# VHH binders against Shikimate dehydrogenase (NADP(+)) (aroE), part 2

Target 1, 275 residues: Shikimate dehydrogenase (NADP(+)) (aroE), of Thermodesulfovibrio yellowstonii (b5yj55)
Amino acid sequence: MITGKTKIIGIFGDPIEHTLSPLIHNEAFSYLGLDYCYVAFNVKKDKLKEAVEAIRALNIRGVNITVPHKETVIQYIDELSDEVKNIGAVNTILNNEGILKGFNTDVNGFILSLKDEGISMKNKNFLILGAGGAAKAIVYGILKEGGKVYIYNRTPSNALAIKEKFKKFGFIEIVEMDKSVTEKIDVIVNATSLGLKKDDPMPLNPELIKPEHVYCDIVYPETPLMREAERIGCKVVGGIGMLLWQAAFAFKIWTEVEAPIEIMKKTLNKLLTKD

## First folded at step 1 (VHH)

Design b03 (framework vhh_ozoralizumab_d1)
Fold by ESMFold2-Fast, scan of step 1:
Structure b03 (fold): chain B 275 residues (1-275), chain A 119 residues (1-119)
Amino acid sequence: as target 1 above (275 residues)
Amino acid sequence: EVQLVESGGGLVQPGGSLRLSCAASGFTFSDYYMYWVRQAPGKGLEWVSEISSSGSTIKYPDSVKGRFTISRDNAKNTLYLQMNSLRPEDTAVYYCAKGDEYWSYFDYRGQGTLVTVSS
């Protein structure tokens, strides 16, 4: 029941129609009897400043930030967590009495997604495909856990920017896409949006994947390359785990209550599980 | 671009029936799994039906099983939901959504189609 007492949580992005975040959070609120409502807002790039001011004006409790706003939103936020200062991207904003604080829950979301699957990061070699906001959070998380990063991006200047920013935290090297690029790699991570559309090219040639690799993808629920990695015999970690854990951390930031992760998982399984 | 246009909602009394339609464009409809999802006032989204690209695999949650029937006409790029024995708790905005054999996700718009079950 939505009343004058209901607290609003939102998500700002463009496009936004495909987001599963309202599904996950609203079911969690309902399950716990929390008087919150999660709403998606399509926010164009030229309206981001006004949208952020609306958080204060409308007394919105907080918002998730997604593509393409994760970096540009920082300039409109009052306080930043340490991970945001280091990464340069925000996915979660909390409104505490008109003071907006930015967080990045993708870092711990990625880390816990791998740990839940029994994958340790210390001294392992990661190949990261992509150099956007998600890639920055993932790279930071891996380096913080003592992993080694090899990064590829079609636009080399973006990969170089990530290397220069994060080299102080650990081992990071830019690689070229050649026949040997995966030979020393333990974990392959697609941190690009490739796979969201059926006609997207694969982010990596499947011939470069071996059964001993772990394949991770931030795209959900399942991409063609995830299916190929499974066929090859890899352990596959999809974007669903990352989506769930980043949502669980954001939930706690807004509500100060532990997220019902099992209910969040059940909600997604009902919507995404096929025969 | 992908476009899904729902229709067929309205006001019905408990025990009544409605048939929802979804006109799809901007993608190869026959390649995709299709879904019906609903959102009741003040509640989150709830999955209500699933159909494979060929129509051979169909699933429902227990809340609607035996009362709702999903079907598709690939020649007309149209998805249907036949709703029988409607209950007040079926009151919701109904959206159609798409998926495929390699991944599934939801393409829905705020327009949906409103179903109100009330005496």
Scores: ipSAE 0.000, ipTM 0.104, lowest interface PAE 18.7, mean pLDDT 83

Design b04 (framework vhh_ozoralizumab_d1)
Fold by ESMFold2-Fast, scan of step 1:
Structure b04 (fold): chain B 275 residues (1-275), chain A 121 residues (1-121)
Amino acid sequence: as target 1 above (275 residues)
Amino acid sequence: EVQLVESGGGLVQPGGSLRLSCAASGFTFSSYWMYWVRQAPGKGLEWVSEINTGGSSTKYPDSVKGRFTISRDNAKNTLYLQMNSLRPEDTAVYYCARVKIYTGSYYFDYRGQGTLVTVSS
């Protein structure tokens, strides 16, 4: 039941109609008896400043930020968490009495998605494919957990920008795609959108993958490379864990209550897998 | 190779019924949300129905709500659309489409070749 006392949480993006966040959060609110409602707002690029000011004007408790606003929104926010300062992207805003604070829960979302699968990061070698916004959050998270990063991107200047930005936090090297690039790697992470579209090339030659590797992909439910990794015998981790855990951390930021992770998992499984 | 092959279209009179099928191959069908979308002559694409991976959740726009039913058989890798009380404005090429999820949103990455439904007296 929505009343005059219900607190509003939103998500700003464009396009927005296909977001899964309202279903995950509203079920969690319902389960815990929290008087919140999560709604999606389609916000065009030229309306972002007005939408952010509406958070204050309408006393919205907070919002998620998604494509294409994660970087542009920073200029309209009062305070930034350390992960946002270091990554340069926001996915979560909290309104605390008119003071807007930006967070990036994708960092902890990635970290917990691997830990939930029994994968530790400390002193492990990660090959990161990609140098976009997702790659920045993933690289930062791995380095903060004491992991070692080897990064490849088709455009070398983008990989160099990430290395220069994050080298102060730990071990990061740029690699070239050659026959031995995966020999010292423990975990391979596709942090690109490759595999999302029909005619996308594979981000890595499957011949470079061994059964001992863990293969991670941020695209869900599967990519051609994920299928090859499964065929080879790798442990494969998809993007659903990252989606779940970033939502759980955002939930706690807004509500100050621990997310009902098992209910969120059940909701996500009902949406994406049955039984 | 990912393939989606629609069938079951044809000519039907107003008030009639048709059942469309979509045979999926080349991917793990049970892992994907599926859609029926349509394109009427001279118009853009319009989504018609949405189904989650297990078939327990479905959604429809008001234009077809109560008349169309989407379902799936994961054992047969097949998507269905039961269309009842058909109207001339339902005349369109019908496509099944799969989605992928990236950064919390879904995207269409494959669509079949379509099956033509003509509702006319």
Scores: ipSAE 0.064, ipTM 0.532, lowest interface PAE 6.2, mean pLDDT 88

Design b05 (framework vhh_ozoralizumab_d1)
Fold by ESMFold2-Fast, scan of step 1:
Structure b05 (fold): chain B 275 residues (1-275), chain A 120 residues (1-120)
Amino acid sequence: as target 1 above (275 residues)
Amino acid sequence: EVQLVESGGGLVQPGGSLRLSCAASGFTFSSYEMYWVRQAPGKGLEWVSEISSSGSTIKYPDSVKGRFTISRDNAKNTLYLQMNSLRPEDTAVYYCARKYTIVGGTYDYRGQGTLVTVSS
C-alpha cells in the first residue's frame, strides 16, 4: 500500500515499458517490509535535465538510469563513484538530502555474477566479444579484479578505444578471430547484443568452444550460443546473474539494507519462464 | 570535493620559459582527461592543451603547438604545463581544468588560476 510516507525510487529510460526492474524491486520491498515503491518513467532525451532536477524537487530517494541516458546523465550529477569516473556511465543515482551521487552497479553486478558461480578472475584470461557500453563495464571489472583481457570487435576502432582507455588498469590486448583465438582463454564473454533476436548470427563459432571454457553471456534469458556451450559441457553463466546482482547493489545503495537475493531470483524466474 | 590548485606563474621576458603545476585532490585523478585553459585580459576563455588519463594522447591549438608541453604525474596527482618561447600574447591567467564528466561537458572544475605576464 502506497501512502504519504512511502519513499519513491524510479528508473529513467526510453523505451521503458518492458523493464523488469519495478517487479523485482517491489517484490523485494514487500518481502522485507520496506516502505518503498519503484516506478518506471519514460524520459525522452530532451527531458533528461528536467527529470534529474525532479529527483530533488519531488524528494525521490534515487533512480536507475538506462538506455539512452547512462552517459548524458553524468553532467547533471553532483558526485560520481570511481566506477563512473573510470567507465563514463551511470546506472544508479542516490539522492542524499539533495546531493545526487552517481554509481555504476553493472561493474560489481558482473563481478558477483561470476563469483556467485564460483569463478575467480585473478590471473585468468578473458575473451571479450564486443566493445559497447556493457563491454566497458565488464573490461573495467575484470582488470580491477586482476584478470587479463583479450578483446574482439567487428569494428576495430571501437576495440582500440577501449584498449587505450583501460590499458592503465591492467592487461588488455586486441585479438583477431581465428582458429587459435580461444586456445589460451579461460572465460569467454559475449558482451554484444547478438542472441537477443531469433535470426542473429552467433557471436562466436561454437567449434572454438571447449568443455574447459567458462562461457558467459550478458543477454538473457538464454541465447543459442549459451545452449551450445552447455551441450559442449561448459560452465555457463547467463545474463540473468548480471541483471540480478546490479539490481541487488542498487537496492543496497538506496535502502542501506542487503538485497534479498533469493526472493529477487524467484521473481526473475517467474517473469522469464512465462513465455 | 574536487580541488585544483595552480602554481608557477610569474613575470617573464619574451622568449623566456615557465613551468606551471596543478595539484589535484578530491577525485581519482588518473581516471580523467585534464586541461589547461587561459583567459587573457578582456578576452574569453581559451583552450591551451589537453591530456588523456594515461598521458598517451595530447592535443594543442596552433597558437601554442611546438612551444608548450602538457604532462602529468598520476602517482602525485599533478598536472604540468611547460611553456617555452613565451610571447606577449601568452599573457593570461592560466587554469587547470577538468570537465564534469569523463565524456563531454564544459570546464566545470577550475582552480583559482595562476597569472603569467610576458613583458619586455
Scores: ipSAE 0.000, ipTM 0.095, lowest interface PAE 20.8, mean pLDDT 85

Design b06 (framework vhh_ozoralizumab_d1)
Fold by ESMFold2-Fast, scan of step 1:
Structure b06 (fold): chain B 275 residues (1-275), chain A 120 residues (1-120)
Amino acid sequence: as target 1 above (275 residues)
Amino acid sequence: EVQLVESGGGLVQPGGSLRLSCAASGFTFSSYAMYWVRQAPGKGLEWVSEISGSGGSTKYPDSVKGRFTISRDNAKNTLYLQMNSLRPEDTAVYYCAREIRVYGDYFDYRGQGTLVTVSS
C-alpha cells in the first residue's frame, strides 16, 4: 500500500521501458515490509539537471542512474564515493537530507555476477567492447581483481581515455579489431548497448568466438551475440546477474538493510518465464 | 583493391619534427574516418590520432596533444601526421588505418607502416 508516508526511489534513463529494476526492488520492499516504492522515469539528456534537482525538491530517497546519464550526472552531485572518483561514472544516488551522494554499484555487481557463475578474474585476459560508463566500472572491477584488460571501442579516443585513467590500477591495452583479436582472450565482455534494439549490429563477429571463451554481456535479457555464443558452446553470463548484484548493493545504500537476494532472484526468474 | 601506403618516417633527434603521409587508394577516401596508430617495439598498438571523413573533427590522446596534428587532403586521397617536439618515447612503427563497421567496429585495413626512431 502506497501512502503519504511511502518513500520514493527512482531510476533515471533514456530509454527506460526495458528496465527490470522496479520489479526487483518493489518485490524486495514488499517481502521485507519496507515502506518504499521504486519508479522509473524517462529523462532526456536536456532535462537531467532538472531531474537531479527534483530529487531534493520532491524529497526522493535516492535514484539509480542508467544510460545515457552515468557520466553527465556527476556534475550535479554534491559528494562522490572513491569508486566514482576513480571511475567517472555514477549509477546510484543517495539523498541524505538534501545532500546528494553518488556511488557506483556496477563494480561489485559485475565482480559478483562472474563469481556467482564460478569465474575467477585473477590473471585472466578480458576483451572489453565499449568505453562508456558501464565499461569504466567493469574495467576498474577487473583490474581491482587482478585481471588483464584489452579494450576495443569504435571511437578509439574513448578507449584511450579509459586506458590513461586506469593504467595505474593494472594491465590495460588497446586492441585493433582483427581476425586474431580474441586468440589470447579468456573472457569477452560486451559493455556497449548493442543488442538492446533488434536492428543493432553485433558488437563482435561471432566467427571470432570459440567454445573455450566465456562470453559476458551487460545487455539483458538476451542478445543475438549471446545466442551465438551459446550455440558455439561458450559459458554465457548475461546482464541479468550484473543487474541483480548492482541492485542488491544499491538497495542497501538507500534502505541500510541487506537485500533479500533469493527473493530478487525469484522475481527475475518469474519475469523471464512469463510473469 | 584497398591500399594505404605510409611514408615520411626516419631517424630524428629529440625535439625534432617529422611529417608522415599516407596515400590511400581503392575506396572513397572522404567517406571514412582515418586514424594514425603506432606500435613501439615489444608493445601493443596505441592510438595517436583520429580525423573524421570531412576533416571537421580531430582527436588526440594527452600523450601527443599539442605536439601532433592530423590532417587530410580529400582531393589527393592523402592523410598526414605532423609530429613536433618528438621524444624518445615516440619511437614506433606508425600505421595509417581505416575504420569500418561489420558485426562491430574495426580497422578493416592498415598499411605496412613507417618507422620513426627518436634518438641522438
Scores: ipSAE 0.000, ipTM 0.104, lowest interface PAE 21.9, mean pLDDT 84

Design b07 (framework vhh_ozoralizumab_d1)
Fold by ESMFold2-Fast, scan of step 1:
Structure b07 (fold): chain B 275 residues (1-275), chain A 119 residues (1-119)
Amino acid sequence: as target 1 above (275 residues)
Amino acid sequence: EVQLVESGGGLVQPGGSLRLSCAASGFTFSSYWMYWVRQAPGKGLEWVSEINSGGSETKYPDSVKGRFTISRDNAKNTLYLQMNSLRPEDTAVYYCARGYLEWLSYDYRGQGTLVTVSS
C-alpha cells in the first residue's frame, strides 16, 4: 500500500516500457515489508537535466540510469564513486539529503554472475566482444579480479579507447577477428547488443567456439550464439545473472538492506517465462 | 570459492575491548575494499567501517568513530576490527564483507561472529 510516507525509487531511460526492474524491485520491497515503490520514467535525451533535478525536487530516494543516459548523466551528479570515475558510466544514483551520488553496479553484477556459476577470473584469458558501456564495466571488473582481457570491436578506435583507459589496471590487448583468435581464450563474453533482435548476426562465428570455452552473454534470456555454444558443449552463462546481481547491489545502495536474492530470482524467472 | 570467516566475538563488559578477525580466501584480498557491518537482534544491517585495498584510507559512522579501528594485513589475507569502549548497543552479529571501492556495494559477506556487551 502506497502512502504519503512511501519512498520513491525510479529508472530513467528511453525506451523504458520493457524494463523488468520495477517488477523485480517492487516484489523485493513487498517481500521484506519495505515502504518503497519503484517506477519507470521515459526520459528523452533533451530532458535528462530536468529529470535529474526532479530527484531533488520530489525527494526521490534514488534512480537507476539506463540507455542512453549512462554517460551523459555524470555531469549532473554531485559525487561519483571511484568505479564511475574509472568507467565513465553511471547506472545507479543515490539521493542522500539532496546530495546525488553516482554508482556503477554492473561491475559487481558481472563478477558475481560468473562466480555464482563457479567461474574464477584470476589469470584467465577473456575475449570481450564489444566496446560500449557494458564492455567498459566488464573489462574493469575482469582486470580488478586479475583476469586478462583481449578485446574486439568493429570500430577499432572504440577498442583502442578502452585499452588506453584501462591498461593501468591490468593486461588488455586488442585482437583482430581471425581463425586463431579464440585459441588462447578461456572465457568468451558477448558485451554487444547482438542477439536482442531476431535478425541480428551472431557476434562470433560458432566455428571458433570449442567445448572447453566458457561462453558468457550479457543479452537475455537466450541468444542464438548461446544456443550454439550449448550445442557445442560449453558452459554457458547468460545475461540474467548480471541483471539480477546489478539490481541486488542497487537495492542495497538505496535501502541499506540486503536484497532478497532468491525472491528477485524467482520474480525474474517468472517475468522471462511469461510473454 | 570466495570465503570470509569471522572470529573473535564473545561476551564482554561495558567499557571493555574486543578484536575481531576475518580470514579471507578464494580471491585477491589486496585488490578489494573491505567492510565490517553488523546486525543487532531484530534490526537491519548497519555499516560499521571500511578500509581501502592498501589500508591507507578508513571511514566510520559517528556511532563508532573514535572507538573502533579497522585494519588489514594483505600478506595474511586478514581483516581486523579493534573495538574499544564497548557499549550495550554494540551488541550484534558482526560480518566481514567485500566490495569494490563502494561502501554500500558488498558482493560477499561472511557467516558472522556474535558480540554481546553486558554485565
Scores: ipSAE 0.000, ipTM 0.134, lowest interface PAE 17.5, mean pLDDT 85

Design b08 (framework vhh_ozoralizumab_d1)
Fold by ESMFold2-Fast, scan of step 1:
Structure b08 (fold): chain B 275 residues (1-275), chain A 121 residues (1-121)
Amino acid sequence: as target 1 above (275 residues)
Amino acid sequence: EVQLVESGGGLVQPGGSLRLSCAASGFTFSDYWMYWVRQAPGKGLEWVSEISSSGSTTKYPDSVKGRFTISRDNAKNTLYLQMNSLRPEDTAVYYCARGLYSSSWYPFDYRGQGTLVTVSS
């Protein structure tokens, strides 16, 4: 039962209608008996400043930030975590008595999604496809764990910007998409939005994937390239793990309570398997 | 520049008490989980306690639960560890550390210089 005492948590994005975050968080609140409610808000790019100010005006406890706002939102936040200052992207805001604090839980969400599957990052070669907000968090996380990054983006200047930003943290090189690009790679990561729409091209030619590769995709529930990687014989890590763990960290930031991981997993399984 | 400076270590007899302090500077202290970790000579780092950014959540391993208490003062940017009923096994260099999350989910990202605690007769 929602009352005048219920604390509100939201998510800002565009489009937003298909987000699984409200279902995951609301089931977790219900399970733990926490008086919170998580709601989704479609926020157009020209309304982001007003939406952020509404966090203070409506005394909202905090929000997630998703596409296309993760970088743009930074200018409207009062305090940033040190990791956000390094990455330049926010996915979680905490309203602490009118002071808005920005965090990035995608970093640890990605790291834990791989560790949960038994995949080590230290001294492993990662091919990162994409150069957006998610790619920045993923690259930073891999470098922080001692992994090596090879980055490709169809717009080369975006890949160069990431290399220049993160080269001080570890090994990062730009690659061109050719027949040899995956030969020295251990883990391939799709950090683009390709696979969300029915007519999207694959982010990588499946002919470049070998059974020895681990294939990771931030898109969920299941992309055509994930299916091809599985058919080829790869270990496949889907975007559900990253979604789960980034949500768990955001939950803790807002509530200061450990997220009920098994309840969140059951909720995701029900939504994705229709069980 | 991030700085964590520990103090309060020393020689104490078994059964005694000691209070450690950590002065934090160069970052927004109230945004971070804080930790105490220790390292005995020739051994790895061992997590001792953790506290959430607001101070509302604290955690301890069984080895120190009921004997050690972590606390923080966000207005003073200071972390504390009250150590009671000390045992020879508690002898170690104690480090103050920070992180965005509980240590059970993610390692801390910065550690201080440490303060030596020696428990012996």
Scores: ipSAE 0.000, ipTM 0.196, lowest interface PAE 13.1, mean pLDDT 85

Design b09 (framework vhh_ozoralizumab_d1)
Fold by ESMFold2-Fast, scan of step 1:
Structure b09 (fold): chain B 275 residues (1-275), chain A 120 residues (1-120)
Amino acid sequence: as target 1 above (275 residues)
Amino acid sequence: EVQLVESGGGLVQPGGSLRLSCAASGFTFSSYAMYWVRQAPGKGLEWVSEISGSGGYTKYPDSVKGRFTISRDNAKNTLYLQMNSLRPEDTAVYYCARHYDFWSGYFDYRGQGTLVTVSS
């Protein structure tokens, strides 16, 4: 029941009607008996400044930020996490008594997803496939944790841009796709959208995967390459973990309470189940 | 692997028209919704348009609605953006994108971009 005492969490984006975030967070609030309500707001690009000021004016507890505002919103925020300063994108804002703080929970979502599976990043060699927005957050997260990054992208200039941006934080090298590219790798991460549809080519030739590798994929629920990696004998970490942990981290930022990850996972699986 | 290559950008005068193309490869093009996004100098990324895999559904923000038209040719694996009545504020690098992430709002893959400059 929503009352005059209910605290509001929002999401700002355009378009916004397809977002699954309200369903995931509201089920979590209901499960824990927290008097919060998560709502979606369509915010046009020319109204972002006003929308951000409305966080203070309406005493909104915090918001998620999505396309097209993740970079533009930075200028309207009082304090930025190190992740935001280094990546250049915000997905979560906390209103602490009128002081707005920006976070990028995709970084922590990736880190927590691997740690929850018992995977340490320090001094481990990661092969990152892709050079888009997800790859930037993942690369920064790995370097922050003391991991080493080898990056491959079909368009080399995109990989070079990431290397130049992040080389000051740790070891990052661009690699070519050859027979030996995975020989020194501990963890392979697909940070592309390849595997989302059944006819997609695999982001990596399965012959390059060995049982000793950990295979991570941002795509969910299960891709052909994830199935092949499992058949080969790899530890496999799917994209659902990263998505849930980034939401769980945002939840904790706003509520100061640990998110019910299993309830969030159940809700997401129900929404994604075919029928 | 997935590859998206934009073309068709250039210099146009206010009130002019321009057509952008995006050549897609490495995936079943007709199975994916496709997007155009842009980034003006010194600004953040802005969503411009989307089209369903079949082409039966399109969507636009108010800033370009009625002026821009997204279309696709699935036989040629090509996405288009027809831009009419161009304004100086339309000056930006335009990107073709396949993946639209509902959680983070990131495009996991987008092309290199094509520059559109609207000036006299």
Scores: ipSAE 0.000, ipTM 0.108, lowest interface PAE 17.2, mean pLDDT 84

Design b10 (framework vhh_ozoralizumab_d1)
Fold by ESMFold2-Fast, scan of step 1:
Structure b10 (fold): chain B 275 residues (1-275), chain A 121 residues (1-121)
Amino acid sequence: as target 1 above (275 residues)
Amino acid sequence: EVQLVESGGGLVQPGGSLRLSCAASGFTFSDYYMYWVRQAPGKGLEWVSEISSSGSTIKYPDSVKGRFTISRDNAKNTLYLQMNSLRPEDTAVYYCARYRGYSSGWYFDYRGQGTLVTVSS
């Protein structure tokens, strides 16, 4: 039951209507008997400052931040975690008695989504498709684990910006989309939003994928390229894992209680099937 | 090979202090969030402190907040826990743990063998 004692957690984004985060977190709160409620707020770019101040004004416990606010929100936050200082993107804010602290749980969310599938990153070659906020967290995570990054983005200046920012942490090289781009790659990661819309082009030509590749996608539940990778014989890691693990880390930040992973997984399975 | 070796436990009177140390090897210590977790006799694991890779972000549960202080020395690959105003309920084996997330029910993929802290009743 929601009462006057219930603590509020939110998510700021635009669009926000189809987010699965409220369903995952609210089921976890219910399972553990925690008096929290997670709600989604559509926040337009020109209202972000007011929305962040409302965290203090309404005594909201914390929020997730998603597209398009992950970078812009930093200027309105009091304290930043080490990951945020290095990445330049926030996906989680904690309100500690009016002091707002920013975190990025996408880093460890991505790392654990691969480690839970038995995929090691040290000395492995990763092809990263995309150069947005998710791509920055993923690149940082891979370099931190001793992986090597090859990055492609349709806007070359965005890929160059990532290389210049992260080259101090490890091996990162910009690539062009040609017939040989995947020949030395172990893991292919789609860090773009391609695959969310039915008519989206594939982020990579399937002819470039071989059975020995691992294919990862931040999009969920299943993209056309994920289906092709599975048909080719690849190990496929979908965006559900990253969604799950970043949510689990954010849950712990707000509640200081470990997330009930099996309950979160069960909730996601129900949401992604037509049962 | 990842190794975590705790030291500094012992018998102490209520209100006393102890400083625990954890020597880390086999990985780049400065890249990882680190935890102290404890297990009291006959009870489950309880986390008692968290510290980010650089030491800038630190968290405690209410049970130890204001009494325990976590710190790290990345040049020495060492994690510390300063425990003040110790209470009988702090009696436990204390483990140093490396950040893993949640696949095993706690935030670590490696922990040490532990060091026993006994606060006399």
Scores: ipSAE 0.000, ipTM 0.146, lowest interface PAE 15.4, mean pLDDT 85

Design b11 (framework vhh_ozoralizumab_d1)
Fold by ESMFold2-Fast, scan of step 1:
Structure b11 (fold): chain B 275 residues (1-275), chain A 121 residues (1-121)
Amino acid sequence: as target 1 above (275 residues)
Amino acid sequence: EVQLVESGGGLVQPGGSLRLSCAASGFTFSSYSMYWVRQAPGKGLEWVSEISSSGSYTKYPDSVKGRFTISRDNAKNTLYLQMNSLRPEDTAVYYCARSDYEWLRDSFDYRGQGTLVTVSS
C-alpha cells in the first residue's frame, strides 16, 4: 500500500520501458516490509538537469542512473564516491536531506557476477568491447582485482581515453580488431549496448570465439552473441548477474538494509521465464 | 587518498574491555559502510563487525556477537569498536577497513596500519 509516507526511489534513462529494476526492487521492499516504491522515469538528454533537481524538489530518496546519463549526470551531483571520481560514471544517487551523493555499483555488480560463477580475475586477460560508462566501471573493477585489460572500441579515441585514465591502476592496452585479437584472451566482455535491438550488429565476429573463452555480456536477458558463444562451448555469463548485484548494492545505499538476494533472484527468474 | 588510522589497542586482562577508534580521511566517510577486521598471530584476516553508512544497521559473526559493539560518528569521521568480555583468543591486530565489496568480507580494499590488542593475564 502506497501512502503519503511512502518513500520514492526512481530510475532515469532513455529508453526506460524495458528496465527490470522496478520489479526486483519493489518485490524486495515488499518482502522486507520497507515503505518504499521504485518507479521508472524516461528522461531525455535535454531534461536531465531538471530531473536531477526534481530529486530535491519532490524529496525522492534516490535514483538509479542508466544510459545515456551515467557520465553527464556527474555535473549535477554534490558529492561523489571514490569509485565515481576514478571512473567518471554514476549509476546510483542518494538524496540525504537535499545533498545528492553519487555512487557506482556497476563495479561491484560486475565483480560479484563473475565471482558468483567461479571466475577468477587475477592475472587473467580480458577483452573489453566498448568504452562507455559500463566499460569504465568494468575496466576499473578488473584492474582492482589484478586482471589485465585489452580494450577495443569502434571509436579508437574513446578507448585511448579509458587507457590514459586507468593505466595507473594496472595493465591496460588498446587492440585492433583482427584475426588474432582473441588468441591470448581468457574472458571476452561485451560492455556495449549492442544486442538490445533486433537490428543491432554483433559486437564481435563469432569466428573469433573459442570454447576455451569465457563470454560475458552486460546486455540481458540473452543476446545473439551469447547464444553463439554457448553453441561454441563457452561458459557464458549474462547481464542478469550484473543487474542483480548492482541492484543489491544500490538497495543498501538507499535503505541501509542488506538486500534479500534470494528474493531478488527469484523475482528475476520469474520475469525471465514469462518472457 | 584514503587514510585510516587506528588507535586504542593495548594489553588487557581476560574479561576486560577496550575501545578502539579509527580516524578516516580522504573520502566522504558518511557515504560508506565500514568494517573492523582482525588478524591473530599466524592466522588469516577475520571480519569482526560491520556498520552501515548512517549507523542504523550493524552485523557481527557469532564469535563476537553480544561482546563487541561497532559505532560511528560521521561528524568526526571516526569509527569505534567497543570490546567487552575479552578472551585470550581475541588477541590480534585490529584493522579499520572500507570494502568496495560488501558481499566479500575477505576483500578489504582499504585498511589502516592496525592496532595490537593483547588479552593475557
Scores: ipSAE 0.000, ipTM 0.211, lowest interface PAE 12.3, mean pLDDT 86

